# Designs tried in a protein design chat: VHH binders against Flagellar brake protein YcgR (ycgR). Part 63

Target 1, 263 residues: Flagellar brake protein YcgR (ycgR), of Thauera aminoaromatica (c4kar8)
Amino acid sequence: MAELSTPSPASPAPLDGGRGDELEKFTLRGARQILQLLQDLITHRGLITAHTGGGHSFMTAVLKVDEERGRVVLDPSPDPQANRRALAAPRLTCVTQLDGIRIQFPLVGLGEGQDKGRPALFAPLPAEMLRLQRREFYRLQVPLAHELSCLLKAEDLARKPVEVSARVIDIGAGGVAVVVPTGAAEFVIGGTLPACRLALPDGEPIELDLEVRNLNRQTQRNGTEQLRVGLRFAALPRAADTRIQRYIFKTERALNAKARGGL
Below, E stands for the ipSAE of ESMFold2; O stands for the ipSAE of OpenDDE; V2 stands for 0.75 times the mean of E and O plus 0.25 times the DockQ between their complexes.

## First folded at step 3 (VHH)

Design p1p (from pa1 with Y107W; framework vhh_7pa5_2; at its last look DockQ between E and O 0.27; V2 from the best seeds 0.00; counts 0 for: grease 25.5 > 24.2)
Fold by ESMFold2, look of step 3:
Parts: structure tokens; C-alpha cells; sequence
Structure p1p (fold): chain B 263 residues (1-263), chain A 121 residues (1-121)
């Protein structure tokens, strides 16, 4: 698999993405607020990606909220196999957006049936929904001219230390994605890379512990193979977080000015 | 800030062809995979096709393989869908969607208002 958009074989991240305590302030748990948010998704015809595990997903939408019965009604997939996977899954992780806000919620106890003679999927209302503002989910695509790099302290096949200077291709509040030559090191999803160094343009490198979250092999236009490594910040001091946010803000402003002035 | 504007829809007879376009702005277009998603009357959304940011990799739903071709022009910030051998079952509102893949999984963080394709006699 060399495609940028190819899903990894790993299951979708938990609702909180391994950031449970950090995300609590963005978690909606009030029944009335959950009903209203689901209704908003219906009204705006939100396109929902439902992850069923094993790297599989399908598209759906909320058809309605049956408040009396305490359940949500979803469109089934046109693909019968996707529906079978959804019904077999212990939970669905649903992800969408509304007005630039990332919406994520779990559905458990999914069943199938009919709604007004139309095939439908049913589940109890979710007990929680996650609402993340753009700054909390956004990954700035790093301009090539910035040549951002991250020194990764990783291991080879023999578990011997190896240092890899990796180009940073995106950066956000929770992590970075980097590219490395295929075979430069061994990366394991869930593995920790201690004491890596992220080089921002206007200051000393930031020392970071990173956790590998995803791996994706991709082929560049010229046929060259590289590995895209998604990395989460494990321990991020507030000063380092501030520097990262300032870099993102400044770069986004510059990119937006170029897009408006160049069009 | 992100804006996706679809065009090129219309009415065609079975067996006909259409080419959809999507003008993208407000983000670095070449850095993101892009998808087409459709919603047929009375049915839920269905993924149609995805193309990588570079344009080097494509994928298609089984229902459109061999008939539809996704492409992009990164110099013009434009995504395309060439639809050939159209069938009445292809009648739908077609959305241009920006793929997003991160530590939380794959999803669409933006989409347009869609362009209507109607295949009928």
C-alpha cells in the first residue's frame, strides 16, 4: 500500500484518541445537548464516516432521532458487506464536521430494521459526543520551503538505536506527521520514541517524546517509496505547546494571504 | 475558510458522459487527498472515488470502476470526475470532499454543496 489516503490496518482510534483527560473539556454528555447536536447533523445533512474496525469504514448520515424510543436512526450503506461489518462491530466510531467543528461519537448496540419501509440502522443515543474546534483537530500542512524536520530516536530491525532526520509534513496541537525513506527505521504503532527533537524555524529545537499512531507507505510522483509516520506528542510542556501554536498561526496567516492575493 | 465549489452537473441520457469539476480554495490543495461522494434520492451518502494529494494514487467504489475517472490539476486547485457510460443509478447529488487522515482516523473535514447529476430518458 503506497497511497496517501489508504487506511491503515489498525482499528480506528478510541473516541478520545488516547487523550481521555485532555479531551474531557470538549466532551458533551448532557442528553438535551446530544439530542440537539444530532438534530443539527440531520438539518445540515452531515456526511458521517462510520468506522467499523479492522481499517474498514462506510459513509452514513443521521436520518432522524427517535427521542421517544431513545435511539438514533442511520442510513445503511449501499454495500451489504459494510452493513454486515457494522452490525458485527462492538461499536461504531462516527466522525463528521459541523460548521468547521469536528464531531465524534460512539454508537453501540447497532441493529438493523426498517424506518417507514426504508432499510435503516438503529442504535441507542450515544452517551457522549466530542466537539473539537479547528485548533484542536487541525493539522497544518507544512510548506516545503520551511523544511521543518524532526530528529527521531528510533530503532532498526535488530532493535539497535538509530537516528532519523524526518521531514515534517503536517503539525497540529496533538502531534506531527513525518516522512522518512522506506527502511530508515522500524516503527511500531503504539511505540514510543523518547527524546526526539522538533526543529521549528525561529527557535531552539523542542525535545519531545512521541508515540507512533499510524504508518502509511506512499509512492511519490517520481516512483520513490517513503513512509508516512503519524506521531502524537506524549509529553508537551506549555512553553513548547505555545511555540507550536504560534508557528501554526503565523504560517496559516501567511498561507491564507498568499491564496487570496494569488487568486 | 476552506471552500469547495462543485460544477458540471446536469441532465444526460443513459450511456452519456459528464465531467464534474471542483474548485478548491482556502488550503494547500496539493497536500490533501480529495474524494467524490454522492447521495442518491432516498438513499444515504456513498463514497465514489478518492485521489491522493499528488494524484499518483486513485481508488473507486465497485459500482463506478471502469466508468468513472478521478483526476486533479494541482496548478489550478481543481478536482475532476469524468463519468462515462452513465446509468440511471448514477443519479445523485455529487459532493467534492476534502479527505483528512490523522491520529483519530480517516474522515472528511469539509465538503461542498454538491452538483446534481440526473440520468434519465
Amino acid sequence: as target 1 above (263 residues)
Amino acid sequence: QVQLVESGGGMVQPGGSLRLSCAASGFTFSSYAMSWVRRAPGKGPEWVSTISGSGGSTSYADSVKGRFTISRDNAKNTLYLQMNSLKPEDTALYYCAKDYYDEWGSWFDYWGQGTQVTVSS
Scores: ipSAE 0.615, ipTM 0.879, lowest interface PAE 1.5, mean pLDDT 84
Fold by OpenDDE, look of step 3:
Structure p1p (fold): chain B 263 residues (1-263), chain A 121 residues (1-121)
Amino acid sequence: as target 1 above (263 residues)
Amino acid sequence: QVQLVESGGGMVQPGGSLRLSCAASGFTFSSYAMSWVRRAPGKGPEWVSTISGSGGSTSYADSVKGRFTISRDNAKNTLYLQMNSLKPEDTALYYCAKDYYDEWGSWFDYWGQGTQVTVSS
């Protein structure tokens, strides 16, 4: 009788789709910090969007923090169906803001009950809360027409230095995602690529160090396999940061103008 | 800095009408969908209505459908909520909220201090 080892419950997906390591500096795990932030949400009447999965969400707010019982009390939805979905969900992803800072936190083990005679939702205190400024989480999808590229200084399987011209597919204040042909180079998560060159439309390439943070193999519709590489700016000079921010801002503005029918 | 300032709230009798306004600043107003959310005493926040950035699309909660009309003037950076046939159940603090969308879905990244609407005989 082979004991079917029940597959260990899949570790909850990282708050930001594989950027877990990059977000660590923005993640609060201290009990006191978490409690304070939840209390601040109460004080400021924070509107929370709780995602239940499957494209469903509902509006809620923190009603109370019960430190003694280690739980958070939330407003239920006025929609009974939303509450049922919430209770059935293995995890809620709560998103809100305070003072212009995005706050995201998971809740697991949701239950329903009453608080002071009123219907309420209960969950254990979140184990972590992510605080991100807008600039930190925004990623511009680079228009194909811009043809942004990054020259990567990497190594092949034989540890021979290779230069790979990679297309930049998205860019933010903290880094870029690029696509490279499969087998063009060997990438190691946590590895540093020194003296790379990011080409922006507005001038000379920016020389910078990049850290590999994520690797994802993608199959294109045409059957071609590509490697998506998430790269963090390891050392970005202030002038380079300004240029990147300016590019992002200008591009976003242009895209928005186009969307409005202005071009 | 993004600012949303609600106005137009007050006390009205059942069956009455109010028009709420929200003055927006600090962002490209026409680029974002805007929403009204309300919070009644002792109740959780309730979504009321949303309007697209262009104003071409609107949606309403069932509780207000046919009575409330959301609109916007992008030239004035102002969001409106015309509320007709008001009921006591509409008593709430009404928030203007800026919609945002990311990989996790839609949420509100900014909202105002709210304007109080009280419907009572």
Scores: ipSAE 0.830, ipTM 0.936, lowest interface PAE 0.6, mean pLDDT 88
ESMFold2 (binder alone), look of step 3: mean pLDDT 82; pTM 0.825

Design p1s (from pa1 with G53D; framework vhh_7pa5_2; at its last look DockQ between E and O 0.28; V2 from the best seeds 0.00; counts 0 for: grease 25.3 > 24.2)
Fold by ESMFold2, look of step 5:
Structure p1s (fold): chain B 263 residues (1-263), chain A 121 residues (1-121)
Amino acid sequence: as target 1 above (263 residues)
Amino acid sequence: QVQLVESGGGMVQPGGSLRLSCAASGFTFSSYAMSWVRRAPGKGPEWVSTISDSGGSTSYADSVKGRFTISRDNAKNTLYLQMNSLKPEDTALYYCAKDYYDEWGSYFDYWGQGTQVTVSS
């Protein structure tokens, strides 16, 4: 597949993201729900991209669910090399859509065989499936020119209040990622930062409660260490959500217009 | 509403040519890579070709390389597939698909109803 011209930078966590708790409310784990969703993919002839790792993938579809044996049956690739990679992979990450909703699920223990004389791939039913609307997984990369910042009301090692102005590097419906100098404050995964202030270009800062979801240490070009902090919006008010979605929409629209011939 | 509408399919003899079109609406077409995917009778989906958002980069499945050419017109929000030297094994329903790429890799977040191509002696 071709690479996107403006790919979204990855959150540090790989397939499941560093957003595990953010995604839990969209995760199906019930056997009945999983079977129904797989059946819906069969009925709607869903086009599935199966990732085998190392940047490799192949197209597939669910042919059937074998409930008696607890298996899904998939179409093999016409490319024998893709099939060999799939069978060697410790995990297949399957991604598709249904009615504009992203569907993602892992398969492990992939094997090959025949289904009614037709070559097929088999795997145990997945233990979980994700259902995500675009707004739940999309992260806008914030243009540096916007100088988007978030004032974090945090604490130092001695629990003394400190305020840290952090640059926002991406923003989505569920949160932001920011960068701060290493040592500027003490962050604890699961910790809450109350009454932080998110500065958007078009108005007064939004007061938000933030929850620390992930922390990644980075070394910059000049050797300076900084901390990339993933922050979830806790109890986001409707008005704040509306302003954030409007910012994302306006920024996307402005960037698209610039690509076509400028603003 | 994202909408992808394929057209240009039909019946041709082996060795013939067809040009498929896909009209896109409901999203910023020029910001996304686009692909063609096909489904032959009794077989699973097969990726055919992908073109980058600008049109500057293309890729093809080995089975169609040298015979098919993907292109796009960002001013008209239209994706094309020129299909030459068609073979009976190219008989399939052809879909245009919108690529989406992130830290988990790529997938198709939308696709159309498809247009039928039949290559018959």
Scores: ipSAE 0.639, ipTM 0.882, lowest interface PAE 1.5, mean pLDDT 83
Fold by OpenDDE, look of step 3:
Structure p1s (fold): chain B 263 residues (1-263), chain A 121 residues (1-121)
Amino acid sequence: as target 1 above (263 residues)
Amino acid sequence: QVQLVESGGGMVQPGGSLRLSCAASGFTFSSYAMSWVRRAPGKGPEWVSTISDSGGSTSYADSVKGRFTISRDNAKNTLYLQMNSLKPEDTALYYCAKDYYDEWGSYFDYWGQGTQVTVSS
């Protein structure tokens, strides 16, 4: 009788494929901590965006934590198609916020059922939850008025060099997120884009190398398709880092001042 | 501190109208897209509508299209939802939500306590 070694559940892919070591300090893996955080989400009526892949997402909330069965109960989408996508997805990436802290966690093994006679989604408890507390992971949403751009040196589908002017939508100490038209260039996760140019409002563009960390094809609510590219700063010179930090600080201060009615 | 405070909810008969308001503070309101989300009893959250930071673009869920109108006054830091031709299925807690974007896509980083809308005969 050959003991069918039940394949050890594949360790959920790290929440952020390339920042593993840096994010470890912000990752909760303790069962009690995870349970508490999920309970806090219930208490605060947390709105969760669950990403199913392929640029699709739906809104959900934690309804219940079942400690005995080791599962979380979620609200299904009112859209049957979204639920089908969710159930077909090998992994959900759940994103929310609590008390100003971004929370991200994966769910694997989603199933459908009923909780107290109501339709519900069920998943095993997440193995980890990421809480982004520090300024180090702060991403400034770039005001549209600043018109930040990044000239990307990339390749097209034919591997011909192309330059793509991309709008910067957010910036942090570690990198930028940009949007490009679909089909403008071919991007490979883990690939390096050398000698790119980041345009800041306060001076000459910064030349820097960028590493592709994330690709997300999104259909905007208006039906327009865009590619969002998450880029990490590769080997950023100290002077460039200082300029980027200064820009972020100055912009945050200005935004806060405006919010306080001081402008 | 970011604050979103919804108001304008209440009880209305089918076919009636309501106007919701959301007062925003603690951030540069004019720099962010804003949305309305609703949660009906026993149902999951449902996106209702979004308006761009400038107010130049709007989008609606199919369930409310043609009946609801989202608008904003950036000078007053206020978001609005005009709801016409209300139906019983529109009964829900309505949340004002601030849009946020990162490498994973769009989500809401802040939302209010909600205002209750009840449509009943």
Scores: ipSAE 0.697, ipTM 0.882, lowest interface PAE 0.7, mean pLDDT 87
ESMFold2, look of step 3: ipSAE 0.566; ipTM 0.854
ESMFold2 (binder alone), look of step 3: mean pLDDT 82; pTM 0.821
ESMFold2 (binder alone), look of step 5: mean pLDDT 82; pTM 0.820
OpenDDE, look of step 5: ipSAE 0.671; ipTM 0.874

Design p1u (from pa1, 17 letters changed; framework vhh_8fcz_2; at its last look DockQ between E and O 0.06; V2 from the best seeds 0.00; counts 0 for: pae E 9.6 > 2, grease 24.5 > 24.2, placed apart)
Fold by OpenDDE, look of step 3:
Structure p1u (fold): chain B 263 residues (1-263), chain A 121 residues (1-121)
Amino acid sequence: as target 1 above (263 residues)
Amino acid sequence: QVQLVESGGGLVQPGGSLRLSCAASGFTFSSYAMNWVRQPPGKGLEWVSGISGSGGSTTYADSVEGRFTIIRDNDKKMVYLQMTSLKTEDTAVYYCAKDYYDEWGSYFDYEGQGTQVTVSS
C-alpha cells in the first residue's frame, strides 16, 4: 500500500525581485510599520515558509520581536538539516499571509541561540517587508513578443460604436489588462463590452464579454499618454477558459525556465 | 453584483480634514481587503491605503502615511478614509476598491463613481 504522500501544499514561491519597480509601492521600509507587521504576525500566529534557496524551505513562525536589540526571533525547524541550511543561507526569504494578504520579507544574518531556554533562530529585523494585499501581481505579464491583442467593442464620446484594438499587457484567469490610446473610446467602470475578441497565439480569437473594472491613465517614457483598462471576463465559455489557462501555464513555464537559465 | 459607493469628498483648505466613506454591497465584505485609490487630475490611478478583511492590518502610501487613516466596519459594510493635514497634491477623485482574486492573480475592483476631493486655498 504505497502511502500516497499527500503533495505538501505548494509552499508559496517567493515573488521574483525582477518586478522591483512595481512592487515598490507595496514595500514597507518604515521601522514602525515593520515592527507592527511583525507583531501582527506574532499575534495571529502566522505560519511562515522560510526559503533557504536551492528549492529548500521550512516552516517557521515569528516568536517575538526584540526591539531593543533590533532582532526577530523565529521558531526553529524540527529538522536539524533545515536549520543548518537556514544558517548557511546568505538570505532567507520568508513568505506568509495575514488576513489574505501576502507578506514577504528577507532575513539576513541568521543565527541560532536560545530564547528562554528554548532553541531559537535569530535575525536582524528585516529592512523591508513586502505586503501584497492580494493585488495586481499574480497576473501574467504578457511578453511583448507574443503580441496579444484584444478587439474591444466600445463607444466613443458620442456613444457611437467603435472597435479598438488593444494590446494585452497582462492576463489572468479572471481577466486582462489592456492599453489603448487615450481618446480611442470611452470606458465606464462597471460597463460591459460585449462580443470582444481576445487573440491568443494558439488559434482563432476568443469571443467574450468583458467588464470594465479599472481605468488608469499612464504616461509612457516618450510622453505619450495611454489608458490602461482592466477588464474582467464577464462570461467565459469553458473552452475559452481552457485555452486561456493553457496559454498562461505555458508562458509561465517558459518564463520560469528562462529565468533559471534553461533557455 | 459588487457595488461600491463613495462619499464624503469636498472642497477643503490646506491643512484641513475630510472623512471619506464607502458603502459596499454584493459580496462577503469581511472576506476581502478594501482599498482607497485616487486619481489626481491628469495623472494615473494611485494607491492610497489598504485594509485587510478583518481590519487587523493597514497599509498606506508613503505620500499619505501619518496623515490618513483607513478604517472599516464589517457590520455596516463600510470602509472609511480619515484624511488630515490635507495638501494640494491630495486633490483627486477618490475611489474605494475591492481586492479581486483568482487562481492567476489579484487586481483592484472599483465600481463606484468616486468622490472628488479638492484641496485649495
Scores: ipSAE 0.007, ipTM 0.279, lowest interface PAE 9.2, mean pLDDT 83
Fold by ESMFold2, look of step 3:
Structure p1u (fold): chain B 263 residues (1-263), chain A 121 residues (1-121)
Amino acid sequence: as target 1 above (263 residues)
Amino acid sequence: QVQLVESGGGLVQPGGSLRLSCAASGFTFSSYAMNWVRQPPGKGLEWVSGISGSGGSTTYADSVEGRFTIIRDNDKKMVYLQMTSLKTEDTAVYYCAKDYYDEWGSYFDYEGQGTQVTVSS
């Protein structure tokens, strides 16, 4: 795969792309299927990353589905500028995960209003939802209590080498997503960060090269902005891959046991 | 190895037409959805249109629907963008992009040098 330096991330989340038409079989287009999946997100209180374009996103949730009016109700950002970006965007790309299944859907025609006297965002029901049940697309949401971190060897805004300790928010077989303080470093999509260190609970940190795949400014629920960086593992040794897979499997099993009441 | 080479841009008056071409090599062309994206002066990249690997499904941004047509020729490994009723806001560098979608989201996979479209009287 060849990469060029770009000014910002640009692409919709294709429902039928990548390595052929494989994603189509994971795409829900039926109204009842879409309503049920949205209801499942509400029931499990799934946190959603809503991408507004231009490298911006915010955290939200589906509060309810208004079946009579054919629309979804979303939690607004506490940052008014994030809400203005969302309302100005031609579409929102919503990404979340439910029970190990990646869920992605577009919202078009977002509007502002109130729900039971509280501010809310509204949109027509999505025409389609991706429910991706392929293991290689799975991302474990790292429990906050694990405090997983990755030491990044990057450059600051003055092009000086800098080390940034970044909190890992999710991890999959192919890489991690991390958050860093605003302005801590400059990242280039397609660039390589050599000799970074991923700290897992067991054993020494893993030294690895990371490739920058995605950059988004993310507004937290307290209104604070940070940079979310998607990082792919490059040339991962077999032993390191095994340790990562063990961490994911063990953490999944522990989370599943808690969901069953601590079995 | 993977190459996408755009051509067919130029200067055209409002209301005019152009056809952009993209020659692809270095990958199994028919297995991938293809897109056109554009970068207006001083702005970020904007998705324009997409076509499935088979050519059976096409999609368009609202701003170009009804005016632009995406076409592919899997035998020649070409993708085209037929543009009509061009407007000054269509002025941009146009890129052909192979979608790459993985566990991290959607990315542009090797964008060529692009082809300039300028719509001006």
Scores: ipSAE 0.006, ipTM 0.249, lowest interface PAE 9.6, mean pLDDT 80
ESMFold2 (binder alone), look of step 3: mean pLDDT 82; pTM 0.817

Design p1v (framework vhh_7zox_3; at its last look DockQ between E and O 0.02; V2 from the best seeds 0.00; counts 0 for: pae E 9.6 > 2, grease 24.9 > 24.2, placed apart)
Fold by ESMFold2, look of step 3:
Structure p1v (fold): chain B 263 residues (1-263), chain A 120 residues (1-120)
Amino acid sequence: as target 1 above (263 residues)
Amino acid sequence: DVQLVESGGGLVQPGGSLRLSCVASGFTFSSYAMGWVRQAPGKGLEWVSDISSGGSTGYADSVKGRFAISRDNAKNTLYLQMNRLKPEDTAVYYCAKDYYDEWGSYFDYAGQGTQVTVSS
């Protein structure tokens, strides 16, 4: 070899730790689930970008899961310096994707050894793994001109039914964020709003169930208070998913074309 | 399910050429960047080359000028033309599917691989 091997120039960055609360619902902590996900990576020959910190990374793969010893076995880098950085790092952050699902997990206590007579890296099984469908994570900022709205079937403070027409401010494959006037309805994190109606610019409104995930107060330019409500699609029919993805894709393409001068 | 099937490997003399093929299924091939990754005997994985959905190419310095990646979107097939082969190119070559977004790119799938051996 004439030079040290480098990771792909397009290596992904780990998701920002500042999104911890946002990502918690996608974090697996069950031992059985973690073992199965690691085995799925092995079966599908998942390639992994392993970050050692300081902007350094290397390409690897899970060779096996040693359930008896409670550890995971990784391919070492052909670059000895990358291996030294990995072994010296307090944490190795592994990133990959499986069938549109982002997989991210930390490994601590990395050591070196052999597997099947070949050099290998070893670590205890991760205590957690992020399993995030990218469609649910990405959020398109809805252009004001599109006038997207969602009719929410909620309850007021007295627990009486109320319908609230809410403006959609962002939309992703997994949910929407809407704004409503403060006091228009009582929202409870974890609560379900059945049979709401999402109005896209095309076709008929989509009937869907929504689950409240977060609440945040906002002050508008005119000084009025409003409530930002983060909503997850709870029971999303496949046809509805398709319509939502088409809207996101088409709108993103149009916005990108305008930014590039109409190319 | 995503499936990548490599072929075209074999034994070749130093200075010779080989053309690798990878037939893809289970995803919209034309929408994804694709690449080649290799693993020499007893070594770890090494990135070789990639090609964007629009045809832009990248190469590891060790193969630049000798290897040419291409794709035929109508046939869901990725190619790697390998010229002026050296013993150091001996490896299992894997076809790999890329995934790209605003947070970066990474290969998420690899095939079974095809063996390339360069020896006198």
Scores: ipSAE 0.011, ipTM 0.452, lowest interface PAE 9.6, mean pLDDT 80
Fold by OpenDDE, look of step 3:
Structure p1v (fold): chain B 263 residues (1-263), chain A 120 residues (1-120)
Amino acid sequence: as target 1 above (263 residues)
Amino acid sequence: DVQLVESGGGLVQPGGSLRLSCVASGFTFSSYAMGWVRQAPGKGLEWVSDISSGGSTGYADSVKGRFAISRDNAKNTLYLQMNRLKPEDTAVYYCAKDYYDEWGSYFDYAGQGTQVTVSS
């Protein structure tokens, strides 16, 4: 009887340090704030995914905060191998969610011992905790039926101006992600695409400047390659922002209503 | 239906204080994280502060040490104490509710907001 290893709930991967500057505003370094968050994790019995590196992780929880000793007590894994990896790791990256807000923090100097006669893991209190503000990171997945598009004014490899019609796949307050055919244009991270046109369902296209933030090549199921381009709104008029926000909220509400069986 | 009604905005001089309130209805207030967002003239929506159902708080760097978010679950009310106000704090402030769906978690707002104007 093959023990169906219950797929470990897809714990969000640790945020890669590459966004370090962008994440700084969400990083708590105050001792009181850190203690409060840890206490909240205890109160809510929040499960934590501890990443040990190399693609390995285990589930744990904060059991106790020892303020006097400046340490946190963690629940050890039932897997001895996971505990060994944890102890051998120079750093644990702990990821969890509290009230839908992603929390990430490092632990260094992990040791094992006993707490009240039970095996436990010990680490010094984290020096920082990342508390992600969901609204800033939230991207609405655009329903396919909405057929949002963005006309990108870009350049080709020869630096010749080209216009590329891109499908918008997600949208947020700060930007959009689009997909374009591979080779349609040359995109440079940090580059600005001026006077682009975002088409929303509620009216005329919005003219805006976009900054390229990320590029990802994606292979579709049919084997075709496309380029996903993350774009930030570089200059957004107030009226445009209002329209974008309205679209997002309206769409979210509709999706939620549908999910609740109302539609 | 979820209702969020903001109040407490007004005109204040730099260095002044305001206390915003948001009365929530149509959902179990105590079960949700709540937050404040603001929109300044000519700018996009900006996160200001949030508070979890368990009372954990967060603040934007621009308001840290000046603003304090709190909640009264018995009154279904969210508060934002704003001290040492600056002209840069001029905005429409919205109360936001936490939502969770198949696409993830996000804050949404449904109210008209309350205008805060900081001007000498």
Scores: ipSAE 0.031, ipTM 0.413, lowest interface PAE 3.3, mean pLDDT 85
ESMFold2 (binder alone), look of step 3: mean pLDDT 83; pTM 0.838

